VHH binders against q9w197. Designs and how they scored, part 2

Target 1, 300 residues: q9w197
Amino acid sequence: RLRLQDIPALTQDHCRMRDPAEVERIINEFVIGGPERMQIVSDFDYTITKQRTEDGGAVPSSFGIFNACQSLPENFKAETDKLYHKYRPIEIDPHMPIAEKVQYMIEWWTKSGELTSGFPFDQSEIDQIASKYTHALRDRTHEFFADLQRLGIPTLVFSAGLGNSVVSVLRQANVLHPNVKVVSNFLQFRDGLLDGFQQPMIHTFNKNETVLNETSEYYDLVHTRDHIIVMGDSIGDADMASGVPASSHIMKIGFLFDHVEANMKKYMDTFDIVLVDDQTMDVPRTLLSLIEKQHKLNLE
Below, E stands for the ipSAE of ESMFold2; O stands for the ipSAE of OpenDDE; V2 stands for 0.75 times the mean of E and O plus 0.25 times the DockQ between their complexes.

## First folded at step 1 (VHH)

Design A10 (framework vhh_8ghr_2; at its last look DockQ between E and O 0.01; V2 from the best seeds 0.00; counts 0 for: pae E 17.5 > 2, unsure alone 64.2 < 65, grease 26 > 24.2, placed apart)
Fold by OpenDDE, look of step 2:
Structure A10 (fold): chain B 300 residues (1-300), chain A 124 residues (1-124)
Amino acid sequence: as target 1 above (300 residues)
Amino acid sequence: EVQLVESGGGLVQPGGSLRLSCAASGFTFSDSYYIGWVRRAPGKGEELVARIYPSGGYTSYADSVKGRFTISADISKNTAYLQMNSLRVEDTAVYYCARYSEYLFGDSYGMDYWGQGTLVTVSS
């Protein structure tokens, strides 16, 4: 049996756990189960990407990448910014019921889609912008995705952002391996013009319902893989695997960066592991390494 | 510039056959893309009818068209086809071809380019 005290990456000061015994338990389940039982579900923005760069540069969101494209219509940025300022506070309002928030999220997307319609757009512009941010991935992301590929672990990048940007960054960063799938909001084209976003809409509150449903193709792919690592930077990300059987073992890893003290309790209550200002993939890689080592030992 | 152009639609009687074509330009079928046929009937949502991964030859079909429709691709012509046999009235729709990446998951996700569509009308 593995002990947490024997795992240096998990004994760091920035690695916080609500229940270390539970984390240890889950790790041992992972190790016993092997890579064949594992799957990864991860957010993209500020999860796979950094929350901050070493040089203090800003990391744009997937939509930020899109908004940086030069061919966008006049006032597009201004209008989308207005929408952001209107709806973002609603999205993060801790006192508003989720059911109510959903309506606003739908409205937000609808309005955004309207703005994102009726003009020609070359997706290569996204590629150009995205190419500038391939270094904005968390440290050792390449190694992490390589580990996942090597171990044959299905990996879902589940983003409520703009999928075109997500895919572009991952592809150009050479981490979009065959075992990686992206579910997100993608641009839609009609008659050679942008026509909003493809349906169904992915927003902060419907990730679990959209993909991790027994009726989905994704379910068919991963229904036998009941050991799950979930990664995210927002509280909502913790629920990305909520649709899996109760018998599943889920490790929820949260990346906490903003307002650490104010958010600590909530993150600790939500995630199994809270990583404070950790701009690396060291902890998830460590988990994989433990699994792989044991797997190799069992094969010998 | 990526373009998809559908052709082959028209009026056909129930039980009849049509063959739709989707000529693609601006990218190659040897690349890592799926090509899908999506139909939109009046008053109904979009339905992915069939998809093909040309570089691998993998195909999938909606239950509603299994056994009746066949999707294929000619890489040399950069053209996808939808052979529609035993057509039914309920197959009446505008048929679109669309492209999406293999890295995208879900039938309705990631179709980043669409044709203008071709109308298929099945009527007696």
Scores: ipSAE 0.000, ipTM 0.234, lowest interface PAE 12.5, mean pLDDT 88
Fold by ESMFold2, look of step 2:
Structure A10 (fold): chain B 300 residues (1-300), chain A 124 residues (1-124)
Amino acid sequence: as target 1 above (300 residues)
Amino acid sequence: EVQLVESGGGLVQPGGSLRLSCAASGFTFSDSYYIGWVRRAPGKGEELVARIYPSGGYTSYADSVKGRFTISADISKNTAYLQMNSLRVEDTAVYYCARYSEYLFGDSYGMDYWGQGTLVTVSS
């Protein structure tokens, strides 16, 4: 039986837990179950990509990559900025009921789709811009994804951003292995022109497993896997696995960088492990290593 | 309206210390903004001296000041500080506090609001 005090990666000052005993319990359940019961659900923007680089270089969001493309209409960024400034305060409002926010999120994405319609767009520009940021993934992301592939652990990259950018970055970084599925908002084309985004729309308040098609190839991979690691950089990411059975064991890892003092309580209440200004995959990788190696010892 | 007001400049001897302040209004440091200190010496361009991401605590420094200068922020007072120790004659410049735009960061080219500057003179 593993104790947290014997796992150095989890005893660092920047690694915070509201309930260390619960984290310890979940880790030991993961070890008992082994890799065959595991699945990963992760956000992309500022979760797989860094929230900051050590040299201070830019790390754009998946929409930021798209917005940097030269094929976009001259006023495109100004118009999307207007929508952002109108709707972002609503999205983050701590007092508005979620049901009301959902109506505004639908409005926001509808208008964004209208802006992203009716003109040609060269998708290769996304690849050109994304190629600059394959080195802006969290340290040891390549090793993390290689381990997931080797262990046969299904990995869902679940993003409310732009999937075309997400796929481009992951592919060019050589981490988009067969066990990785990307669920996100993808550009739609009709007759060679942009036609908004493919449906259904994914936004902050519907990022959960219930929007996935149960007959999808991905569902077949994960329906028996009730040991789940969830990774995110925002409060809304913690619910990405909420559609699983009550008997499931879920470890929620939150990457906290923005508004640390103001957000610490919310993150501690929401995530099982809160990593403050951690730009690596070291904690998730430590969990995988424990699951693999200690599970083998238990089989003896 | 966004304003940045620097203070704390003056005349100091080599080896001395000064503390610069940058009081911000029209926005709050708890939002996602980088704040930087940029200096301009006579006849030279600008040099990013230090910057801070107050909401995340990230800091960075020019090699020329590393180990001697410390940038900090007090979010509750909406004020950034530059503690300058072991001052040298080469540190003589007008020091500006500046805010990066919400959508860009890097060296100084992404800054959208600047203070009027405070003069630091290091001379025997």
Scores: ipSAE 0.000, ipTM 0.173, lowest interface PAE 17.5, mean pLDDT 84
Fold by ESMFold2-Fast, scan of step 1:
Structure A10 (fold): chain B 300 residues (1-300), chain A 124 residues (1-124)
Amino acid sequence: as target 1 above (300 residues)
Amino acid sequence: EVQLVESGGGLVQPGGSLRLSCAASGFTFSDSYYIGWVRRAPGKGEELVARIYPSGGYTSYADSVKGRFTISADISKNTAYLQMNSLRVEDTAVYYCARYSEYLFGDSYGMDYWGQGTLVTVSS
C-alpha cells in the first residue's frame, strides 16, 4: 500500500488536496489496476501548454496561434477581438448560471464561425507559428507523452480551442504518438474557401458526453478503461471524463495560476489535486511511474 | 493546397445506380487520412454515409446505406469513389467528399477539407 508521505512530488507546498485520504485511495487503485485500465483525458490550452513562460510572457492559446496568421483578412483580428471582449466576461462570470452561459457560448462560436468563412486560408501558416511555441509546453511534457506511449495508455486531448493549432503544436513537439487522439474545434473548407468550424462546436461548458458516443472509434479503445486521470486548468475541465462510458476511479488534476486566493476553494472542491503555479508534468508523471513500477513487479 | 473535387451526381429513378468520384490534390492517399462521403438532404442534418482509410483498406458504412453503397479508393489516381446501388427517394441529398484525420473521430465532425458537393436526386 502506498502512502502520500512516501511520494515526494505530492508532499510539496504547491500540491494542494482537500481530501488526502481519497487521493491516496485512488492512487492505490490505479497501482493495483495497472496500465491496462488507465486512460488520460486532458485539456490543451494552459494545461499541456504552460500558464506562464520563465520571462513572464503570455503563452498564446490555440486560437491565438490562428489569429497570428498573415493570410487572414485585414480586419479579422479586430472583429474576433470584439467578440472576445463581449463574451469572455460572460464565460468567466461566477454568478451567471451555467445554462445561461451556454447560450452565450453558442452565440460566440456561431459568430466566430461566420467571421471564419468565405476566404482562402493557407493552413501551413499555423505550422509556421506553432513551431515557435513547442518550448511553451509544460516541462517534461515530452517525457510524459513518451511514458504514456510506452505504457499503452490512450490519451484524449479534449480542447475547446482550435484543434488545427493543437495538432500542429503536438506534432512539431514530437508528442503526437498513435495513442493520442485530439477532439477539438477544427476548421473546415468548402471549394477552397474557409467554411467556419466543423460541428459540433466545443466550448468550455459542453466538454462532456455530447461529443463522444459508443459508436466512436475511441470508445472501442477506452470502454474497458475505468481508471482515468483528468487534467485541466479551468473548473469546466473537471467534467471531461463524464463524456466517456463507465468509470469507477477518476483522479482530477487542476492547474491553478490566476487569482489563486479567490479560486482556491472552488478548485479544491472540484479537483482531487490542485497544482499552484506548477509549470511541469511532474505530478502526472509520478502517478504513471508508480503504476509502471508495480506493473513491472507483477510481470517478474 | 488541399482540394477535393466531386463529380458524378445527377437525376436517377428509384432502384437506379450512380457512381460518385472524388479527386484529391494537395495530399496523397498513402498519408494517414480517411476519406468520407457526407450527405445533407433538405431539412435534415449531415449524415456520414461511408468512409475509407485508403492506405489501410478499412471501410465503414451507415446502417441506412449498408449493402447498397460501396466506397473504394484508387491510390495511384488519388481518387475515391462511392458506388450507389438500389437508390431510394430518401437518398436524395447533396453528397460531399471530405477528408478525415486519423487524430479525429465522430460523424461529420472531424473532417477538415470538404469538396463543393454534388447533387443526387432520386425521383420518378
Scores: ipSAE 0.000, ipTM 0.344, lowest interface PAE 12.8, mean pLDDT 84
ESMFold2 (binder alone), look of step 2: mean pLDDT 79; pTM 0.797

Design A11 (framework vhh_7ubx_2; at its last look DockQ between E and O 0.01; V2 from the best seeds 0.00; counts 0 for: pae O 12.0 > 2, unsure alone 62.8 < 65, grease 28.8 > 24.2, SAP .717 > .668, placed apart)
Fold by OpenDDE, look of step 2:
Structure A11 (fold): chain B 300 residues (1-300), chain A 120 residues (1-120)
Amino acid sequence: as target 1 above (300 residues)
Amino acid sequence: QVQLVESGGGLVQPGGSLRLSCAASGFTFSDYYMTWVRQAPGKGPEWIATIYSGGSTMRDDSTKGRFTISRDNAKNTLYLQMTSLKPEDTALYYCAKEFGYLSDSYYDYRGPGTQVTVSS
């Protein structure tokens, strides 16, 4: 049996746990189960990407990457910015019930789709912008995804952002391996013009099983994999693996960066592991390494 | 001073129709998105539809086939044509001005609402 005290990556000061015994239990389940039972569900923005760069530069969101494209209409950024200022405060309001927020999110995305319609757009512009931010991935993301590929672990990047940007970054960073699937909001075209986003719409609060069921191919791939690592930077990300059988083992990893003191309790109550200002993939890689090591031993 | 006044609500039987109006004043009506939302007792606000000055509309799928949002900029009036009304459509219906945010309010301005009750 593995002990947390024997895993240096999990005994760091920035690695916080509500219940270390529970984390240890889950880890041992993962190790016993092997990679064949594992799947990963991860957010993209500020999860796979860094929350801060080494040089202090800003890390754009997936939509930020899109908004940086030069061919967008002049009023596009202004209008989308208005929407952001209107709906973002609602999205992050800690006092508003999620059920109520959902309506506003739907409205937000619908309006965004309307603005993202009626003009020609070359997706290569996204690629150009995205290419500048491949370095914005958390440290050792490349290694992490390589480990996942090597172990044959299905990996879902579940993002409420712009899928085109997500895919572009992952592809150019050479981490979009065959075992990686992206579920997000993708641009839709009609008669050579942008026509909003493809359905279903994914917002902050519907990254759940209902959305995944519409992607039947992926469900078929992962329905037998009941050991799940969930990664996110927002509270809502913790629910990405909701709806799995009760017998499942889920490790929820949360990345906490903004307003650490104010958010700590909520994050500790929501995630199994809270990583404070950790701009690396060292903890998830450590988990995989433990699984792989035991798996190799079992094969010997 | 921005003012929005809804009218046209009332009691209607299932399958019936209503046309709501919203009279706007105190701002350049044609420059703003206008929105209909509703709120049933015990439920959160529900977005119905939004219309921009040019006539483009965004609508929730649940009511898209039955409800139609329109506007008359010359009259500074927003409309919601409701057809095939159902009991679940019972709610207070609000007209709201878009593209503003108050820290404690989703919309800059909305009217007091007009009650729509669908019942046999």
Scores: ipSAE 0.000, ipTM 0.232, lowest interface PAE 12.0, mean pLDDT 88
Fold by ESMFold2-Fast, scan of step 1:
Structure A11 (fold): chain B 300 residues (1-300), chain A 120 residues (1-120)
Amino acid sequence: as target 1 above (300 residues)
Amino acid sequence: QVQLVESGGGLVQPGGSLRLSCAASGFTFSDYYMTWVRQAPGKGPEWIATIYSGGSTMRDDSTKGRFTISRDNAKNTLYLQMTSLKPEDTALYYCAKEFGYLSDSYYDYRGPGTQVTVSS
């Protein structure tokens, strides 16, 4: 039996747990179950990418990469900024009911689609901008994805951002291995012109299995792999694996950087492990190493 | 009824060249990103290249000096021109349509593939 106090990465001051005994229990279940029962579900913006760089430089979101493209119409950034200032306060409002927030997210997405229509656009411009931000991935992200590939663990990158940017960054960082799937919002083209975003819309409050079309591959992912690591930087990310079987063991890892004191209680109530200003993949990698070590012992 | 049919594979000597084709039907070919993926026996699928609806390309660093992806929207056909082939290039080659949804990710909707064997 593994004890939490014997795992150095999990005893650091920046690694916070509301219920250490429950974390220890889940880790032991993962170790017993092995890689074959594992899957990863991860947010992209500020989860796979850093919340800050070492030199204090800003890391753009996946939509931020798109908005930096030079060929966009003259007023595009100004118009999208107006939508952001209107809808972002609603998105993060702690008191507004989720059902009411969803209607505003639909409105925001619809208006963003209207702005993202009727002009030609070349994906290569996203690639050029994204190439500047491969170094903005969390420290040891390349090693983390290599661990997942070696262990054969399916990894779902589930983003309410722009999938065109997400895929571009992951490919250029050389981490978009065959076990990695991206589900996000993608640009739609019609007759050589942008035509908004592909349906269905993915937003903060519908990032869960019900938005995905159920295919044979997804069914196998859900039903044969009931040991799940969920990673995110926002409260909504904690629900990305909701609706999985009752036999499931889910480890929810939350990356907390902004307004730490104000947000601590909510993050501690929502995630099993809260990582405060931790710009590394060290904790997720430690969980994988414990699983791998036991798996090798079981092979003789 | 979406269909993708790969062709152009075969046996080739090291240093040789091959041009693979993928004939697409059942969807508006020009509106979609198209991808080439390969799978060698006992290995997982390996992404090679994607060509966007506008014709711009993204290629894997390990093959980009030897492989070129292109498309002909009038013929609904995707191509992969391969040069300086090595024994390590031996694999089943697939084309795929990209949507960006899980069921339509970068190697979903792939056809039966075309076998490339580089020998001696």
Scores: ipSAE 0.007, ipTM 0.434, lowest interface PAE 8.9, mean pLDDT 83
Fold by ESMFold2, look of step 2:
Structure A11 (fold): chain B 300 residues (1-300), chain A 120 residues (1-120)
Amino acid sequence: as target 1 above (300 residues)
Amino acid sequence: QVQLVESGGGLVQPGGSLRLSCAASGFTFSDYYMTWVRQAPGKGPEWIATIYSGGSTMRDDSTKGRFTISRDNAKNTLYLQMTSLKPEDTALYYCAKEFGYLSDSYYDYRGPGTQVTVSS
């Protein structure tokens, strides 16, 4: 049985755990179960992309990439900023009931869809901007996705952002391998013009529902894979595993960067591993390497 | 329901050319991105090229000088024009509806694909 003190990546000061014994237990279950029981569910924005770069440069969100496109109407950015400032505080409000927030999230996406309608647009603009950020992924992301492919581990990139940007970045970074599925919001076209987003809309509060209803092929891929690593950068990401059909052991990894002291308790209550200002894939990669090592020994 | 049927594969000599077709039905073809993917024996699937709703394209760097993706929206047909073929291009070629309701582009191959074999 593995012990946490023998896993250097997990003993670093920035790697925080509410219950180290439980983390150790889950790691050992993953190692015993092997790669054939594993699946990954990860957010994209500020989870696969960096929360900060070494040079202090900004990493846009997936919608931020779209909003930087030159062909957008003159007032588009200003109008989307107005929506953000109206609805973002509601999204993160700790006191408003989820059912009420859902109504505002629907309103937000409906208005965003109306703004994103009635003009020509070409995906190649997104591709051009996204190409500038293929090197703004967490350090060793290329290796992490290569490991997942080699181990045959299905990987769901589950994003309430803009899938056109997500796919563009992952594809141009050469990490969108066949075992990777992107579930997100995509642009809708009709008669050569944008027509908002394809239905159904994915927002923070329904990410856990859409996968089961829409992909019988995805269900077949993962229904026996009950060992799950969840990766996210916000409290809302911790429940993404509810959107997949099976779980017996879930390791929730949270990337904490903003307002660390103020957020630490909530992140520690929510995630099994909290990584403070960690801009790498080193901890998830370490988990994969432990699984792979034992798997190879079992085959000998 | 969505149906994609690939055709136009076959045996060709190195340096030769081939045009693959993909007949699409069950959706409004002109509103969606379309993609070619190939899979050689013993290798994983490899993305080749995507053509967008507006007609612009993105190609994989390894083939971009030799392969051209195109579409005929009036015929609901996707094409891959391949030139300067090499033995390493030998693979089963699939078309896919790229950006749908969920991004299943690598898993949306329908039917058996079309075999391309490049051999002297």
Scores: ipSAE 0.188, ipTM 0.643, lowest interface PAE 5.3, mean pLDDT 85
ESMFold2 (binder alone), look of step 2: mean pLDDT 77; pTM 0.760

Design A12 (framework vhh_8k46_1)
Fold by ESMFold2-Fast, scan of step 1:
Structure A12 (fold): chain B 300 residues (1-300), chain A 123 residues (1-123)
Amino acid sequence: as target 1 above (300 residues)
Amino acid sequence: AVQLQASGGGFVQPGGSLRLSCAASGFTFSEYAMGWFRQAPGKEREFVSAISGSGDYTYYADSVKGRFTISRDNSKNTVYLQMNSLRAEDTATYYCAATEDFYLGSPYEYDYWGQGTQVTVSS
């Protein structure tokens, strides 16, 4: 039986846990179950990418990469800002019921699709911008994805951002291995012109496994894998695996940066492990290392 | 190199006014939303106000709404915070910040930060 006190990465001050005994229990379940029961579900923006760089340079979101493209119409940013002004206060309203907020998210998405239509656009422009941000991935992300590939662990990158940017960054960083699937919002083209986004829309309130009904091939691959590591930087990311059986063991890892004191209680109530200003994949990699070590002993 | 230089802070009595300025360089200013944040000793950074790249849209924290006004001059690469009816609880170091995302209220979403300017409301 593994004890948290014997795992150096989990005993650091920046690694916070509301219930260390529960974390220890889940880790031992993962180790006993081995790689074949594992799957990863991860956010992209500020989870696979850093929340800050060492040199203080900006880390754009996946939509930020798209918005930096020079071929966008002159009024595109102004019109998009107008939608943001209308819908963002609704999105973050603490009093409005979620079901009501969802209708406004659908409206926002529909109008954003209309703005992202009727002009030519080349994916290579996203690729050029994205090439500048491969260094903005969390430290040891390449090693983390290599570990996942070696262990045969399916990895879902589940983003409410722009999938075109997500795929571009991952591909250019050489971490888009065959075991990695991206589910996100992708640009749609018709007759050489942008035609909004592919269906279904991924937004803050539907970012959970029920949307994976649209990806039956991936679901077949993962439905026998009831041991899950969930990674995210926002409270909503904790629900990305909510559609799994009650018998599942889920380790939720949350990356917390800025407003640490104000957000700490909510993050600790939501995530099993809260990583404060940790711009590395060291904790997720440590979990994989423990699983791999026991797996190799069992094969000997 | 990206630089954000905040200025205009100082000492003022309750009920007084101050105007903060933030001069930006090293990026396409009109394509970035600008925000003002403040931090009192022993506390986390708190959102104060934000303005879109175009200047058409503004957001305010409830604690400053009706008293503070954010504005920008894209020809001068400068964002301003007009602070009226100042209170003792407004005492803090004020930071300007820039983000290329559409998120205007969260300090977590801001990419570039200035050195800050001290505002003291006392007497």
Scores: ipSAE 0.000, ipTM 0.106, lowest interface PAE 22.0, mean pLDDT 84

Design A13 (framework vhh_8k46_1)
Fold by ESMFold2-Fast, scan of step 1:
Structure A13 (fold): chain B 300 residues (1-300), chain A 123 residues (1-123)
Amino acid sequence: as target 1 above (300 residues)
Amino acid sequence: AVQLQASGGGFVQPGGSLRLSCAASGFTFSNYDMGWFRQAPGKEREFVSAISSGGSTTYYADSVKGRFTISRDNSKNTVYLQMNSLRAEDTATYYCAVDSYPFYLDESSYDYWGQGTQVTVSS
């Protein structure tokens, strides 16, 4: 039986847990169950990517990559900035009811779709910009995805951002292996012109239902995998796995970077493990290494 | 039979550098985590550093963090410890070991121990 005190990655000051005994219990269940029962569900923006680079530069979101493209209409960035300044405060408002926030998210994405229509656009521009940000993945992300591929663990990258950018970054970083599925918002084209986004639109508060609607074949693959690691950087990410399998054990890992003291209570209530100012995949990789080591011992 | 051959020790002045090597045979090296431990005269054995089977996850004792670097080459079945900015307090026999369990700090999780290599730091 594994004890938390004997796992160095989980005893660091930046690794916080509301209920260490429950974390220890889930880890032992994962280790007993092995890789065959595992699946990963992860956010992309600021979860697979860093919040900041080593040089202190900001990492653009998946939509930020798109907004930097030169072929966009001259006023496109100004108009999308107006939407961001109107809707972002609503998205993160801790006092507004979720049902009311959802209405504003639908409004935001509808207006974004209207702006993202009626002009020609080439995916190669996204590819050019994304190539500059492969170094902005969390430290040891390449190793993390290699571990998942070697163990045969299905990995869902579930993003409310722009899937065209997500896929471009992952592919160019050489981590988009066959076991990785991306569910996100993708550009739609009609008669050679941009025509908004493919349906359904994915926002912070509807990620769980989108998996069931868009990935029936993925669901058929993973519904027997009841041991889940969920990774995210926002409170809403914690629910990504709630609608897909009937799960007996979910480990929720939250990456907390900004306004640490103000957000700590909410993150501790929401996630099993809260990683403070941790720009690495070391904790997720440690969980995989524990599972893999026991699996190898059972085979040998 | 499992064998670990540690080498690279010697005499150095404070501030000097040494690279230790541990050549492994008799088991599937790429499947196991490896660790370095040390024992000074009259002291108990203490943890120095550990590296995961794939080489991407490393751990260091606080006393050596920033000065020592552990690495491995699975094609050569060898684990290395690069020691920089050596201090008199680093004087010890250094041992490599195979971790049979996923603990990086507990000596009891390590099954097989090399013969050790002596490191002496003095002027």
Scores: ipSAE 0.000, ipTM 0.101, lowest interface PAE 24.1, mean pLDDT 82

Design A14 (framework vhh_surovatamig_d1)
Fold by ESMFold2-Fast, scan of step 1:
Formats: structure tokens, sequence, C-alpha cells
Structure A14 (fold): chain B 300 residues (1-300), chain A 123 residues (1-123)
């Protein structure tokens, strides 16, 4: 039986837990079940990518990579900025009911699709820009994905961003292994022209079972593997695996960088483990190592 | 550790002026678009103004156009909002926010927003 005090990576000052006993319990359940019962569900923007470079520099989001493409229409940035100014305050409004916010997200998505339509576009522009940001993945992300592949653990990269950019970055970083699946928003083409985004729309408030249940991929993952590590940088990411059976064991890891003092209580109430300004995959990798090695030891 | 700390709010009479400041730390300030967002008592969040990374482009909500001026000092890692000809309707908590250019965001109700500074316009 593992104890938290025997796991150095989990006793660091930047690793916060509201309920250490519950974290310890989940880890031991994971060890009992082994790699065969595991699956990973992870956000991409600012979770697989860093929230900052070492110098405190900006890391573009998956849509940020797209927006830097030169072949976009002259007024594209200005029109998308108008939508951002209208809908972003609504998206982050702490007082508006989520059901009402969803209607505005649908409106924002629809108008963004209209702007992202009627002109030719070459995916190679995204590849060119994305090639500059393979180094912006969290430290030891390559090792993390190598561990997941070796252990045969299905890994779902679930992003409300732009899947074309996500896939490009992961492929060029050499981490898009066969066990990795990307569910995100993808560009749609019709007769050689952009035609908005493929359905279904993935936004802040539906990054959960309600959209994933429309894909066989999610069903297969939850049906055979009830031990789940969820990784995210935003409160809504904690719900990416919602709708699994109540008997499931879920470890929710949250990466917190912005407004640490103001956000700490909500992050600790939402995630099992909160990692403060930790631009590495060291904690997730430690959990995988424990699951693998202690499970084998128990079988001997 | 990323922090945005707003200051400069207070009580002011209609027609008066205030200058809000936002001190940024923990990130490369010059790499981000910056915005001011406000929340009036009992109302939702309202975007007020945005400024590009280098300060070359600025945008404002119609109700403050010609009265408010957004500016930044990248060397000091500071964002400002000069508010002139203040009206009772400008009464709100004002928040400084950083925003990477993006169509959609993850659930980030607290991301990119400081603790806020209260502006009360009353006689």
Amino acid sequence: as target 1 above (300 residues)
Amino acid sequence: EVQLVESGGGLVQPGGSLRLSCAASGFTFSSYEMSWVRQAPGKGLEWVATITQDGSEKDYVDSVKGRFTISRDNAKKSLYLQMNSLRAEDTAVYYCAKSPYEFLYGDSEFDYRGQGTLVTVSS
C-alpha cells in the first residue's frame, strides 16, 4: 500500500491537495487495477502546451496558430476580434447561468464559422507555424507520451481549440502515437474552399460526455477502462470525463498559473491535485510509474 | 506565477476623471493583448477596451468611446485606463485581463482576470 509521504513528487510545495487521503486512496486503486484499466483524458492548450516559456513569454493557443496564417482574408482578424469582444465577457461571466451562456457560445461558433468560410486555405501554413512551437510542450511531454504508448494506455486529447493545429504540433513533436486520439474542432472544406468547422461544435461548456457520446471512440474508452487521469488548466476541464459510472476512479490534475491566490480555492475544490506553476509532466509521469511498477510487484 | 493587480479606483463625482492601473507580473507582458472589463452592481461582465501587444491598435465599447483611453507601458509591465467625463453608468468593478487571440477558450472564468478595482460615480 502506497502512502503519499513516500512519493516525493506529490509532497512538493507546488503540489496542492484539498483531500490528501482521497488522493492516496485513488492512487492505490489505480495500482490495484494496473495499466490495463487506465485511460487519460487531457486538454491541449496550456495543459499539454506550457502556460509560459522559461522567460515568461507567450505560448499561442491552437487558434492562435491558425490566426497567424498569412492567407487569411485582410479583414479576418478585425472581424474575429469583434466576436471576441462581444462573446468573451459573456463566456467568463461568473453570474450568468451556464444554460444561457451556451446559447451565446452557439452564436459565437456560428458566426466564427461564417467568417472561416468561402476562401481557399492550405493546411501547410498551420504546419509551418506549428513547427515553431514543438518546444512549447510541457517539459518531459515526449517521455510522458512514450510511457503511455509503452503501457498501452489510451490517451484522448480533448480540446475546444482547433484540432488542425493540435494534430500538427503533436505530430511534429513526435508524440502522436497510435494510442493517442484527438477530439477537437477541425476545419471543413467544400469544393476547395473553407466551409467553417466540422460538427459537433466543441466549446467551453460542452467539453464533456454530452459531445463525446456522439463518438464511438469515447464509448470504447469508458467501457473497458474505468480508471481515469484527467488533466486540464481550466475549471471546465475537470468535467471532461463526466458521465462515467459512479464506481469509476478519476484523478483530476489541474495546472494553475494565472491569479494563483484568487483561483486556489476553486481549483482545489475542483481538482484532486493542483500544480502551481509546474511546466512539466513530472506528476502525471510519477503516477504512471507507480501504477506500472507497484502493480507488477503486487502480482509477484 | 502570473498576477494582474488593479488599482486607481475610488469615489468620484459625475464629470470627474480617474486613471486605473494594472501591474502585471509572471509573464512577458509585451507578448499579450490586454483588455479592461467591468461589472456593474447586479449586472454581467462588459468588455470596455482592448490594446494590442505593441499599442498600435485600440478598441472600445461604444458607451465609452471618446471618454476613455487605454494605454500600456511594456517596459513597466503596466496597463492603464484613463477615464474622463465619468457617468453614474460607469460605476463598476474594473478588471484587467490578458487575452491571447482565440475564437474559443476553455472554461476560464478566473483566467486572465485580476482582483478588480471599484469605481463609484456618485454625487
Scores: ipSAE 0.000, ipTM 0.324, lowest interface PAE 11.6, mean pLDDT 83

